# Designs tried in a protein design chat: VHH binders against Mitochondrial protein C2orf69 (C2orf69). Part 4

Target 1, 361 residues: Mitochondrial protein C2orf69 (C2orf69), of Homo sapiens (Human) (q8n8r5)
Amino acid sequence: SSCSQARTMNPGGSGGARCSLSAEVRRRQCLQLSTVPGADPQRSNELLLLAAAGEGLERQDLPGDPAKEEPQPPPQHHVLYFPGDVQNYHEIMTRHPENYQWENWSLENVATILAHRFPNSYIWVIKCSRMHLHKFSCYDNFVKSNMFGAPEHNTDFGAFKHLYMLLVNAFNLSQNSLSKKSLNVWNKDSIASNCRSSPSHTTNGCQGEKVRTCEKSDESAMSFYPPSLNDASFTLIGFSKGCVVLNQLLFELKEAKKDKNIDAFIKSIRTMYWLDGGHSGGSNTWVTYPEVLKEFAQTGIIVHTHVTPYQVRDPMRSWIGKEHKKFVQILGDLGMQVTSQIHFTKEAPSIENHFRVHEVF

## First folded at step 1 (VHH)

Design b08 (framework vhh_7z1x_3)
Fold by ESMFold2-Fast, scan of step 1:
Structure b08 (fold): chain B 361 residues (1-361), chain A 122 residues (1-122)
Amino acid sequence: as target 1 above (361 residues)
Amino acid sequence: QVQLVETGGGLVQPGGSLRLSCTASGFTFSNYAMNWVRQAPGKGLEWLSGIYSDSSKTSYADSVKGRFTISRDNAKNTLYLQMNSLQPDDTAVYFCARDLFSGWTDYRMDVWGQGTQVTVSS
């Protein structure tokens, strides 16, 4: 089974043969972090990382010596992705009696799609802390939820504090893991390989930490050892049920910015994507409170919504499409940079097209 | 393999009652939220009622609230709709439908029965 199911049509650009003369083939390091604590040590999430691939050692210059000028490290950018219902590691989905039909949308396969979409970024998949019936994603560390993961939003749950500390702890853990692997995975002659959710390939005997590593080849130049997280910028992506995390973060903006560390983190967020957002419950699928959206509009964050008829044109779930239109309209009226696109309008609504939004956003 | 079969439809006089049954096979019925949906002649689908997998919550469309009762027997793999105070406007084909994601009603139906005809007429 391959990590990548998405194929893009190459429009026949500048000619790959000539572009490849300056391209350096690098392997992305993949890490699975099984128990990363947030601000509360008892509240942890599992994260999958596709580290930015690249090099700081090889010079592209052909100067005469002494060329003492050292290039600055590239800006560090992180993409944070919150999965929807049924999504899990490929091995888990494949062995599930019902979820196997969705195996193409495993965490590893989606991380691979995101790595192609954001070639110069670290890709973080933030797995929910609980799966009800191994199907319903429950983001209990990010939002108050019932037993099936249906959210009840409030202004002070602590989602921003949890996310910030989760990232700090995950980044620190990944730095240690990446430094131990640097001599084993950096090979410019490596051909593309698929990401796998297998047990750790590092034989250091740390079974309690459950660190797992996979490797992927990438043609983009990227940093292998990023600078401090304080210099980082962020893109946040929610898919389907995962959008409840983005929604909760919006409710917390007014209170969260009172903490100087969280305010700095909010200011480092560049873009937020809602990918076919929706959950059941008959209401509050999208944020429509003007007071909340006014706070959001003041952040300068760029907003993109990508929806399909599966969510927004179902007559029996008419609230979803109405709330989405209201969300976009209010933000636009507030002068926020917001774009909205509906995909697959010529095809019958389907779960496959719900997932295929990952291929077109 | 996976199937839903509705029974209990028929001709009934205005003010009468009918009980519809939906028998499930080929999947673990107790893991799925279930729905009743109807389609009147020449009209689109109308969702009527839903029930969580464990019967802990039920929901109803305003058009049937107070007249219809949804229930289930997980030991028998059977869903029920008790219909009271039937009106001519209740004339429709009634479908049993499984929610796509198990556990609770989210109005995304992935498995449908063939339907049972209910006619309310004198």
Scores: ipSAE 0.012, ipTM 0.421, lowest interface PAE 8.2, mean pLDDT 78

Design b09 (framework vhh_7z1x_3)
Fold by ESMFold2-Fast, scan of step 1:
Structure b09 (fold): chain B 361 residues (1-361), chain A 121 residues (1-121)
Amino acid sequence: as target 1 above (361 residues)
Amino acid sequence: QVQLVETGGGLVQPGGSLRLSCTASGFRFSDYAMNWVRQAPGKGLEWLSGISGGGTYTSYADSVKGRFTISRDNAKNTLYLQMNSLQPDDTAVYFCAVGAPYSEYFHLDYWGQGTQVTVSS
């Protein structure tokens, strides 16, 4: 997407190239689900949803086969995204004295970037249940961790069961919310005039309030399908610390597939993306256990890793690059469909480029 | 090879001041958040202060707010801790530590050897 093509940017250049909204992104409904329970009703996560784009969902009045219209929703693809450290809602990040410098990577902005990358998919941001010191993402419902969020992986924590039930409950809540609320939340905010007119500098070609409003009528005529788990397919994405969730899911595959519902869910996962994974701790930041990866290779899931020098070429955290290479090597040797790409190799390693992986994967 | 060397510790009287220094080598100092941590005799590790790689953002534990100031000189690969209004309870070994670049403390990857600070008459 053109949004990902921002090669010439200054580190502080917010006035330069910016990811512009596409018509699809502006047409998406946005829902914030503040409390979604998992398998344990007392273990909940916050989720942010951008519903799928309107392509093929527009009202059709054309005469067709009158008896063959199927009322059921078409099969849906869902992208599940697990954020990294410091990432939070834009309003929270802008108020934080340390995190405000990373406000462009808020949950809302990343969801928008993902919507451009996956225009025909529902985008789900799954927020961690706790942030240590308002900075460190702690996925306490998905992986055993200490008070600081450092993960300790095991084979039976229950991450798959939590994720599956979280999705069941989120889909039900989203269906109820979308049927009650306006389906054009994004359109309402985005249909304002883009042209500024002033008595002092009114220019030829300025549209402002003169823009035809037929697009509003067309947009309001769009039909939308609520999220549906039936025949759904999934892409899972972890970024930075969020990759600990993907890692934990791999550890659980052998035990998780014994549950028929979870086995069916695993079979509905098409692709998993690790975006610049790695963290402090000296070890176990990428999965390198052959027994675990053999189970993973049997799933048929397509694997992509996108890394930057910030994580994998850092002498201070030398285990990350070494573990990443071993992860990719073992999966490749097992015949799994795996690709790996390192970005920004000609630029100095930076936190900005760590986040910019979202724009180029 | 990563090395962190703390200096500036010693014996001071209550109410006195000390400035600790930590000289770093083997990595791009300006890309990493730096932290000060201490350990008093018979007690666990206590995080005191952190500073972002560029030096713009600082944070402090409540126990040292208003008394301690963290700073860095990226041209000299040196981290500082200015300690004022020292109390006997500040007696500890002080360590500088490297954290994750934008997530600064308690996921500390490298630590120095430490420097002893004793606050006593």
Scores: ipSAE 0.040, ipTM 0.444, lowest interface PAE 5.5, mean pLDDT 77

Design b10 (framework vhh_7z1x_3)
Fold by ESMFold2-Fast, scan of step 1:
Structure b10 (fold): chain B 361 residues (1-361), chain A 122 residues (1-122)
Amino acid sequence: as target 1 above (361 residues)
Amino acid sequence: QVQLVETGGGLVQPGGSLRLSCTASGFTFSLYAMNWVRQAPGKGLEWLSGISPSGGETSYADSVKGRFTISRDNAKNTLYLQMNSLQPDDTAVYFCARHKGIYFDESGYDYWGQGTQVTVSS
């Protein structure tokens, strides 16, 4: 369970210790978008969406408000998550001869964890466009990479433009699916992998913009935020190899803000999380260029880093910990709101604890 | 019981060649990335080369790139390091190491062999 304390199960007795986030994320709609184009129609990504949670029953059941004006809807918030190596849909991971060991960290399971961490937000898992050996995540649409997805950063690859258009297109596709009244809703009290893809239709030579819905017989009347990204705010999260996307976005800030749409998008980003960033293929796993970080500091974005000994205290990869410290120090010196936490310091470094950062950040 | 046993070390003259072998037992060898690591006298561990579980992908440290070749035979549960153009500074104990995680580079080893001594000297 994603709840560290037992939830009271008896009717009328909800005073027990509980994971409050779990209760709020139940009854989300789940959509799997197989092919979503970016700015270049030939460059696409898969996305998994857990739509924002519906309003509480008290608002639905109350016939009137005698003393208060009708509550205004909250601002629309979106969480964008970039997975690390190995991570894929649960079905794919369980059938892989090596990756089945990490099935608890499938895209569906991580999306569920993120829904607990960020109640009332849309959760987007942005899958990489290429998986080398079904193991190494390669974000070829976001950053120049070698065969293993190790990045070569530059200032003008087009990652921001790709991300912005990907989100616009994904949101529009999701709204079309949500407007087609669905009886399928996500129930948090069910197993996280209770999300099922619809039967796939493969079309030779065609761009397959497909939407898959989680299978759930629970009919729920859900309230959704306004169908527009114009007033949306964003949190960006990278895990492990997924941090290369966040890093690339930082390199592009100076040039990207010259586009008025991208500048507006940058101004709508509130928070960015680096979860145990690091990758194989050499140094430069964290951004340490003062000129890049000065540009980043001007955005007002709140920064959180969550790391484990697996990455930052590995004597064989000593640069990762040094680069992380430098990243945090420079941003702090520039006056950014930065927090840094190291987890699992009392346990031996392990790949399991690398993934378990999702449970504690 | 997981075991990794290195063989093939010895004395070789500068410019010579050696082939190291690492025989694995006690686990499904084909599911794990494998690495070669060395330790020269009075120095720390130095990662040399890694290979994916299938053997389809390899990586090398700059100090050995073009001189050393890593390979594996999953049917024989054996990892190899072909060392060419050996130099006196290649003198070290050579270890094979199993990677617990998803990378086959200088990180995250969980099991090591006992090592085999390579001495490059006249």
Scores: ipSAE 0.000, ipTM 0.332, lowest interface PAE 11.4, mean pLDDT 78

Design b11 (framework vhh_7z1x_3)
Fold by ESMFold2-Fast, scan of step 1:
Structure b11 (fold): chain B 361 residues (1-361), chain A 122 residues (1-122)
Amino acid sequence: as target 1 above (361 residues)
Amino acid sequence: QVQLVETGGGLVQPGGSLRLSCTASGFTFSYYDMNWVRQAPGKGLEWLSGIRSSGGSTSYADSVKGRFTISRDNAKNTLYLQMNSLQPDDTAVYFCAKGEDFWSGYYTPDYWGQGTQVTVSS
């Protein structure tokens, strides 16, 4: 309904970002998708994409030579990142009287760190749908929350279906911008007046006469088809408040796998990272219910937790450290591949070190 | 320096009432949403109620809705919690917290008072 065209960005930045970008990261296409619907078209999120190296106009998207018997490239990999409180676009953070202190951890800067960490992957930053007071990340499309984004978990909110459809829709929108096969400008009046609905997977849509699905080139008479998410694998990362999304997904596993498409998506997830998870508001900052974790252990997903004393050794938030230990212990006892690391133990607990977990995980 | 001081706790019989107060200093009280939270022995922190900076809207946890009333006096830099129909399960240390700092998880003990103990006898 409130449709917006995807746009490419120059991630190099001028005066905004204070981090230096590698040549490899600078070659990636950066897209900001301002309105991407999930399964419910009334529930949308904003996403920031750093496409895998070589995507877009530099990519050789050919059908292949007649005698090509070479091995196929590895399947595409996608990293999905859920930010914590305070994190926003660099320009928004620099204008805030308190958040400017954390501008090094803006969505653009974290995406850059992740692109360096996962050089052959698509990097997706999934922005929360509501930011209360420009500080509190509220993942209202992923989990039931109070006014400040503190979660109330249940087994049937629909977070998995939302995530899956959000990714399908975001990927399809990104293909138009990255391939450059279509106009870069969306024209509502033109579509309403002259174009009939056509399948989004073709380049041929609005013609009165019979035409081929793709224009024939001088040197190759073959159709072009974009890659699909069916061949993809996924890594999910939550940071701080963003971990509430990962937690909600765990609560939904038993019900979500009853949908064949969602079950296939779950089976394509390889690794999940909890980066210094924890928040105010009581218990349930880490999942400690044996029935939920038993279901999770059956997925074969590899689990990594990276925590700091700021979250797990705060006497005013003593539940966080206890729940983290219980989460790791139960999963280990269930035979799951789980590792846990505590960083910056020789330094005083600080918000700076909370964010610096991005540098060491 | 930011300071929050909670008072008004004590021993009360089941079904009784207490009014808690939180006096704030070191910041412009009228600009910030405020919250009441509690911690029972052996349990985590439980959010109870929040009030907008203007006092124009309030919210409550289901466990206290209809029994507790949050209010504020911006001229006195004071937050209140009127607690009615108290139950043994309401036994806890009660804290007030500045809205922004509390929910971000990026708070320091200086943004929280020492709390006030409420004990509801069985």
Scores: ipSAE 0.005, ipTM 0.289, lowest interface PAE 10.3, mean pLDDT 76

Design b12 (framework vhh_7z1x_3)
Fold by ESMFold2-Fast, scan of step 1:
Structure b12 (fold): chain B 361 residues (1-361), chain A 121 residues (1-121)
Amino acid sequence: as target 1 above (361 residues)
Amino acid sequence: QVQLVETGGGLVQPGGSLRLSCTASGFTVSSNYMNWVRQAPGKGLEWLSGISTSGDTTSYADSVKGRFTISRDNAKNTLYLQMNSLQPDDTAVYFCARELRYSDTWGFDPWGQGTQVTVSS
């Protein structure tokens, strides 16, 4: 099955914690939301959700003393992931004459990796609205871009408002899907296959306002618990081209916080990860404008960058490494909590190691 | 408004020569490392050659090294590919691209519409 396909082989035995993490991932419900509108109903994205394992379900049914206030449940944590070029649903990637070689980095497989990395969190994969040639991710709802998805950043595109409304609408659709429990097979995969065969070879025609669920191969007694956005905390992750979304959000901080709902959302973001960010464009691959970074530093968000030689040591794209260094240096000088790590420095730069950053961050 | 326009393709006999041109509109070629790539019928994208902003550094794929020469004229905002000793296997649509990643399938921006080169007969 596509939903339970990704796993790490363990031929030598078990380590307790490793078995626990595998069981946790297998207990998660998987939902595909085909057409989720943002603030503008004409601007929609497709999302993949891996719900957190059913932790704390029984804690909520323990009655407190009726004369006392009930204990507050622990806040839910949500991880939002923006994929890079080439990445798509496993079935779509395997049918592409070049992308099949990267099938281990499909949306489903990356969601599974993220579930292991963030075991107590809900994982949201936010798919781009358009893919040029089924290769180049274009985040047209989040940033102004050319036909290949190379961004042209500005301060007032509406990315924060789009993201916030997208999450609100996705949550509501997830609740509706849970109430209709007859779905037990990945119906969206069949629809995606049919759309993939369309004359245009685009994923746009596959969109619909429907949620699909998949069955896990291993049976668990735990039930799906939909995510709560009330008092939730967020981690935002961009990979490769997906980092253009994080970059655009930084450009919008000053204007976006004027909206009270968006300001509250910004204050709920705990951590942002840039995973091997880089793209075409010759500039603004990493944010280096002091005014923008000053606004970012005031948020209290924790920053992690994980890069590889594929992006930061490419002689044909020399600005990427320079901009990354400047991004980290300016934020550090402003007193922000920033960590930076370069991976695979002893290996030749490769697209495989570019993707393998998912395994080591 | 940013465009790349490739021209100079056509039908040639084996052993012939063609010179391809790529003219940029809406940005300056002199500010960017530039590349040529091609896509043969029924095959994936193949990177062919790259040239630095000054033109001092050039690189070539083994399949074309010694036969193709990349050059630029920054005053004319134009990139060139001189193709000599053409072979039937050089039949492809040829594209110029502003940027290159370490994969032949990824990271080209912007692409033009391409120019068809057919080597036959």
Scores: ipSAE 0.012, ipTM 0.285, lowest interface PAE 8.3, mean pLDDT 75

Design b13 (framework vhh_7z1x_3)
Fold by ESMFold2-Fast, scan of step 1:
Structure b13 (fold): chain B 361 residues (1-361), chain A 122 residues (1-122)
Amino acid sequence: as target 1 above (361 residues)
Amino acid sequence: QVQLVETGGGLVQPGGSLRLSCTASGFTFSEYAMNWVRQAPGKGLEWLSGISKSGSTTSYADSVKGRFTISRDNAKNTLYLQMNSLQPDDTAVYFCARAPLYGTYEYYMDVWGQGTQVTVSS
């Protein structure tokens, strides 16, 4: 199936081989970061990284070279993915008496799908900080949530600042790990087994790479303009419950853009994908507040929604389809570039097709 | 002990009516959404109807909309399903199930009754 995802042009290589993408994905460096702090050192997330194919991460604070002034380096692109309920590392899902049914949608397997979809991009899976009953994803660092992860949105929770600092810290940690050509570089084996064997807290070189020392020095480093992500562009993807993170970011846009670093980050976001967004609770599964969406429309971000009958045509959750239509309608009326697609309309609604949105978006 | 017990099932003729009850014990009934789910012979679980904690919001599967009515009495810790215009296709075991929030998927429903058999036959 990877061969059917090949592009006519490969970055840095000869174009024309339709089946080249799967080989590049299998040769990506994989890294698990078990504890990455955000702006608040006490608020951390786990991240899974598939680095851009065929290229290691390099230090970005290199001074200009006269020989390099003419050719501009290609822009660095990062894809950020927020998983939904039940999704976890393959090892955890396969050992769960109920979740093993969905093991094909593990964090590692979804990262692989995204790597095929975005072949010359860094793929980041941002794991929720708490999972209730091993089923309900709770994004406590990104949005105020109840015990089951149902969100209560506000304009000042700090999700944008958390995300930005999380990415800066994760990228810096990954640079230190990947520049040394980790023993656990991912090759030929399944992504799940290779990623789980990777050092999760930057044990590649003990000298100067103490996690606690790096965390303490972050306060001083934060006073400097972080050069590592200045020229980067971003795609944000939420799936199912993971869409609550994207929703919270929209609520914060007006206040977040007042911070120069966050405003620059917002301007670097190219595209946002909502993949079959929805959750229980009866309301606020899609953003429908005109004042919030008006701020969003001013960003120039390209919006894609991909939904299935499982969420938008379920009588049990009738508000989800209504809210989705209103979200798309308001953004379209505001002149935003929005596309919406409903997949698997000729099939009965199913959890399988809910997950299969990953393969068709 | 947290428990749900269904009653009111039985044999009924096509076009007839039945009222199912589900009594809750061992937890604060008014803090949970409730659902009715059935399983016909040789088929999987089919969600039929859901009701919010207060009873102000209800939802129905297309197969039962207009024929079945869900309701609850929080003072009596009881959930109801009024079933009218019953058809042979309604033959199934009927379960009540507790959910943390209204509109929760079946696989997140954490407390289930033992089920009550409804048979629609002449």
Scores: ipSAE 0.115, ipTM 0.606, lowest interface PAE 5.3, mean pLDDT 80

Design c01 (framework vhh_4orz_3)
Fold by ESMFold2-Fast, scan of step 1:
Structure c01 (fold): chain B 361 residues (1-361), chain A 119 residues (1-119)
Amino acid sequence: as target 1 above (361 residues)
Amino acid sequence: EVQLVESGGGLVQAGGSLRLFCAASGFTFSSYAMAWLRQAPGKRREWVALITSGGSTDYADSVKDRFTISRDNAKNTVSLQMNSLKPEDTAIYFCAADRYFGSGPYDYWGQGTQVTVSS
């Protein structure tokens, strides 16, 4: 039945089913990075990138500083999104007997929503390393979990080191692949024009599946100082089960900041969003430990929670609403900038409204 | 006509065991996730265990390693084996069907069966 639905493409359009894209989203380059290592090279995640919208090498005007001096690297903002249960690439979801009903919330479609919400930012979707039954997201590289991805938090799992190294490695892979990288076309041997036509037989390394690599050229001609993540700023977003990653990061703050690079990374995080966080673990759905939250309050990170009755008013999971209230109260009492909103209160609780939090945050 | 009918409840001493059954009819049982929930006196209903259409299980922290949920698609039955029962397990236990995740909202509900664990 999912095959039949996939075959009913729009008869007015020659392409398959398409989401409505704004001009800004259509200008973004999209990369899928199939195997990105973290701090432990045996632990990898798959990432989807929508690169920041904006200028290539083209200029509207040549007079002035852009023509005479090399411009300063533009400031970078990166949005990191951790998906919830059932979310996968559109192709995978449409083939599942139940998940096809939620295809509007595929990784590609959510990345598109986030690109509209955060123009001029890099959008990173960080896929979990394992999905149980093709339904339950398991963030095994970020948090100790049972077979369904329900977390057991501790202070030293290594989630921050994993995330930081994932970002460094993913960003480096993306810079090698993106058309923003300058090539000296005036140099002898037409290096830039032949770069992609026949990659050299070097490097057995794994790169993203949509890569624009140039291994046949003189690498020194393409070698410029890479943009640094040290001047970047970050927004972290968890949705549903994806919130277990944000929660684990909070547990690790005290220990993680002892690493100079991780401390710098923590200081570059501007905002964290919890979107309808919840799981069927019975406790620790929201962080409520005062010592953990005191450490979090010292960061100056801006906190937003967006919840729906599906999670916080479910009588079957009564702890979720209580923990959410306590999380918000403790952070507020500690002087942290925290905003909390409950959506769809006049509608019956539903999984559709659980997902629709993406449209209203 | 959709029905979920629980059975197997009763009085048991602390440390004892009970097995609850839920007989389902009137819908495609094999395509639904099934869950057990409970409501203790003076408290809201809380989720206890789920089993997906594919047979994978999950449990609330308070019952992990003590309770086991299982299903028989040929008989349209879901069961909850409860071991090492504690007084705080005293509640009315409900069977519920959810076409998605087993965590709600639930499409169908049983009327419940009383479990009393004496101290």
Scores: ipSAE 0.000, ipTM 0.205, lowest interface PAE 16.0, mean pLDDT 76

Design c02 (framework vhh_4orz_3)
Fold by ESMFold2-Fast, scan of step 1:
Structure c02 (fold): chain B 361 residues (1-361), chain A 120 residues (1-120)
Amino acid sequence: as target 1 above (361 residues)
Amino acid sequence: EVQLVESGGGLVQAGGSLRLFCAASGSIFSDYAMAWLRQAPGKRREWVALIYSGGSTDYADSVKDRFTISRDNAKNTVSLQMNSLKPEDTAIYFCAAKLYGRWTSEYDYWGQGTQVTVSS
């Protein structure tokens, strides 16, 4: 067994020998962007980025004849991940009286799992704009929701426009931060403040926290290519409550494609993953409207669903399994590339296995 | 400290009707989704009906078109109107309250349950 098989490491992998890459240790640059505006400047999200390993390899100038042109970054693949309930930064989760038990599924830890799953891709965690009681993820910028994050889908909320502009602004902020560090390396210490990442209930008043490296040193950022939308391709992943974002995007396809920039973005999406999608609250947790799914089938996007008994075999939420089956069947009947897997079928349904879907998809 | 107290259970003949009530005390009732669940002897507990904080409703396939859930936020009550009752509806019926959007099947608060028996 090889360390290059790391993605398939044993599911209980807490003990035993850790595999590390021998000789060359590759570290990803980690950036936290605390306030990224969407199309509406009053609507912002916090994003966590793990930059692709190797994309930022330093180019050596020819001896005695330096290149007179700026190198263009190679085409980039970007993975966009929407977290579920409870998930937050590790520091916030460990301080919570109920959420500390799920600390292995923090935003940083899930980003690391995704980095191993997609080794050549940029990993973006798109944090919800509000967390009610630090438990309930509320994607208020992506879908109409009540105070607890319960979605009410419609065809024109503006989720695609928000996502597209969020990416444009996040990419620009990442580039501007690298340029600013290059120009102002001498005053790096002067921006130090006692500010921390704002939880969903705090007002962000800390200017110095706009963009930061999650790891210690700027040394790890020296070989980083900034994100670029030029010829970029995308994978979208929703987990649990995060699937409400993917669902809302589907409702908007017909209207969203009328905008040429959004249409180009839709055409750059290669794959969408629903990871154990579902939430409490009655019904309509999966998209089952034929007209919406017909529009989705025209995109050519590849669909993967990964579910567990926790969501689809819960007798207290029996609609979830039925809706999931209908979603998969309608898309398959429309000729879409759809793969569906149920995991952990021989184990009792559990919240732990709900999260462990991240290890097996 | 939300407390839920069910009432209205009893014995009815097949084809009959029964109305269950759940009275809530304590915290802000209007913020919670309210549900009715039932457990028949030797079977797993199953969800029957749900009413969201906003008033929207959902029903299990087995009771759809026969049962109606409603709430009165001014009186902090939720009720379940049960029509065309069948022997298979015999169970202990529980009122439960939950903050909508949780990624767990657990409810935050439960009543003690009320027995419904439907004779053949």
Scores: ipSAE 0.000, ipTM 0.251, lowest interface PAE 15.3, mean pLDDT 77

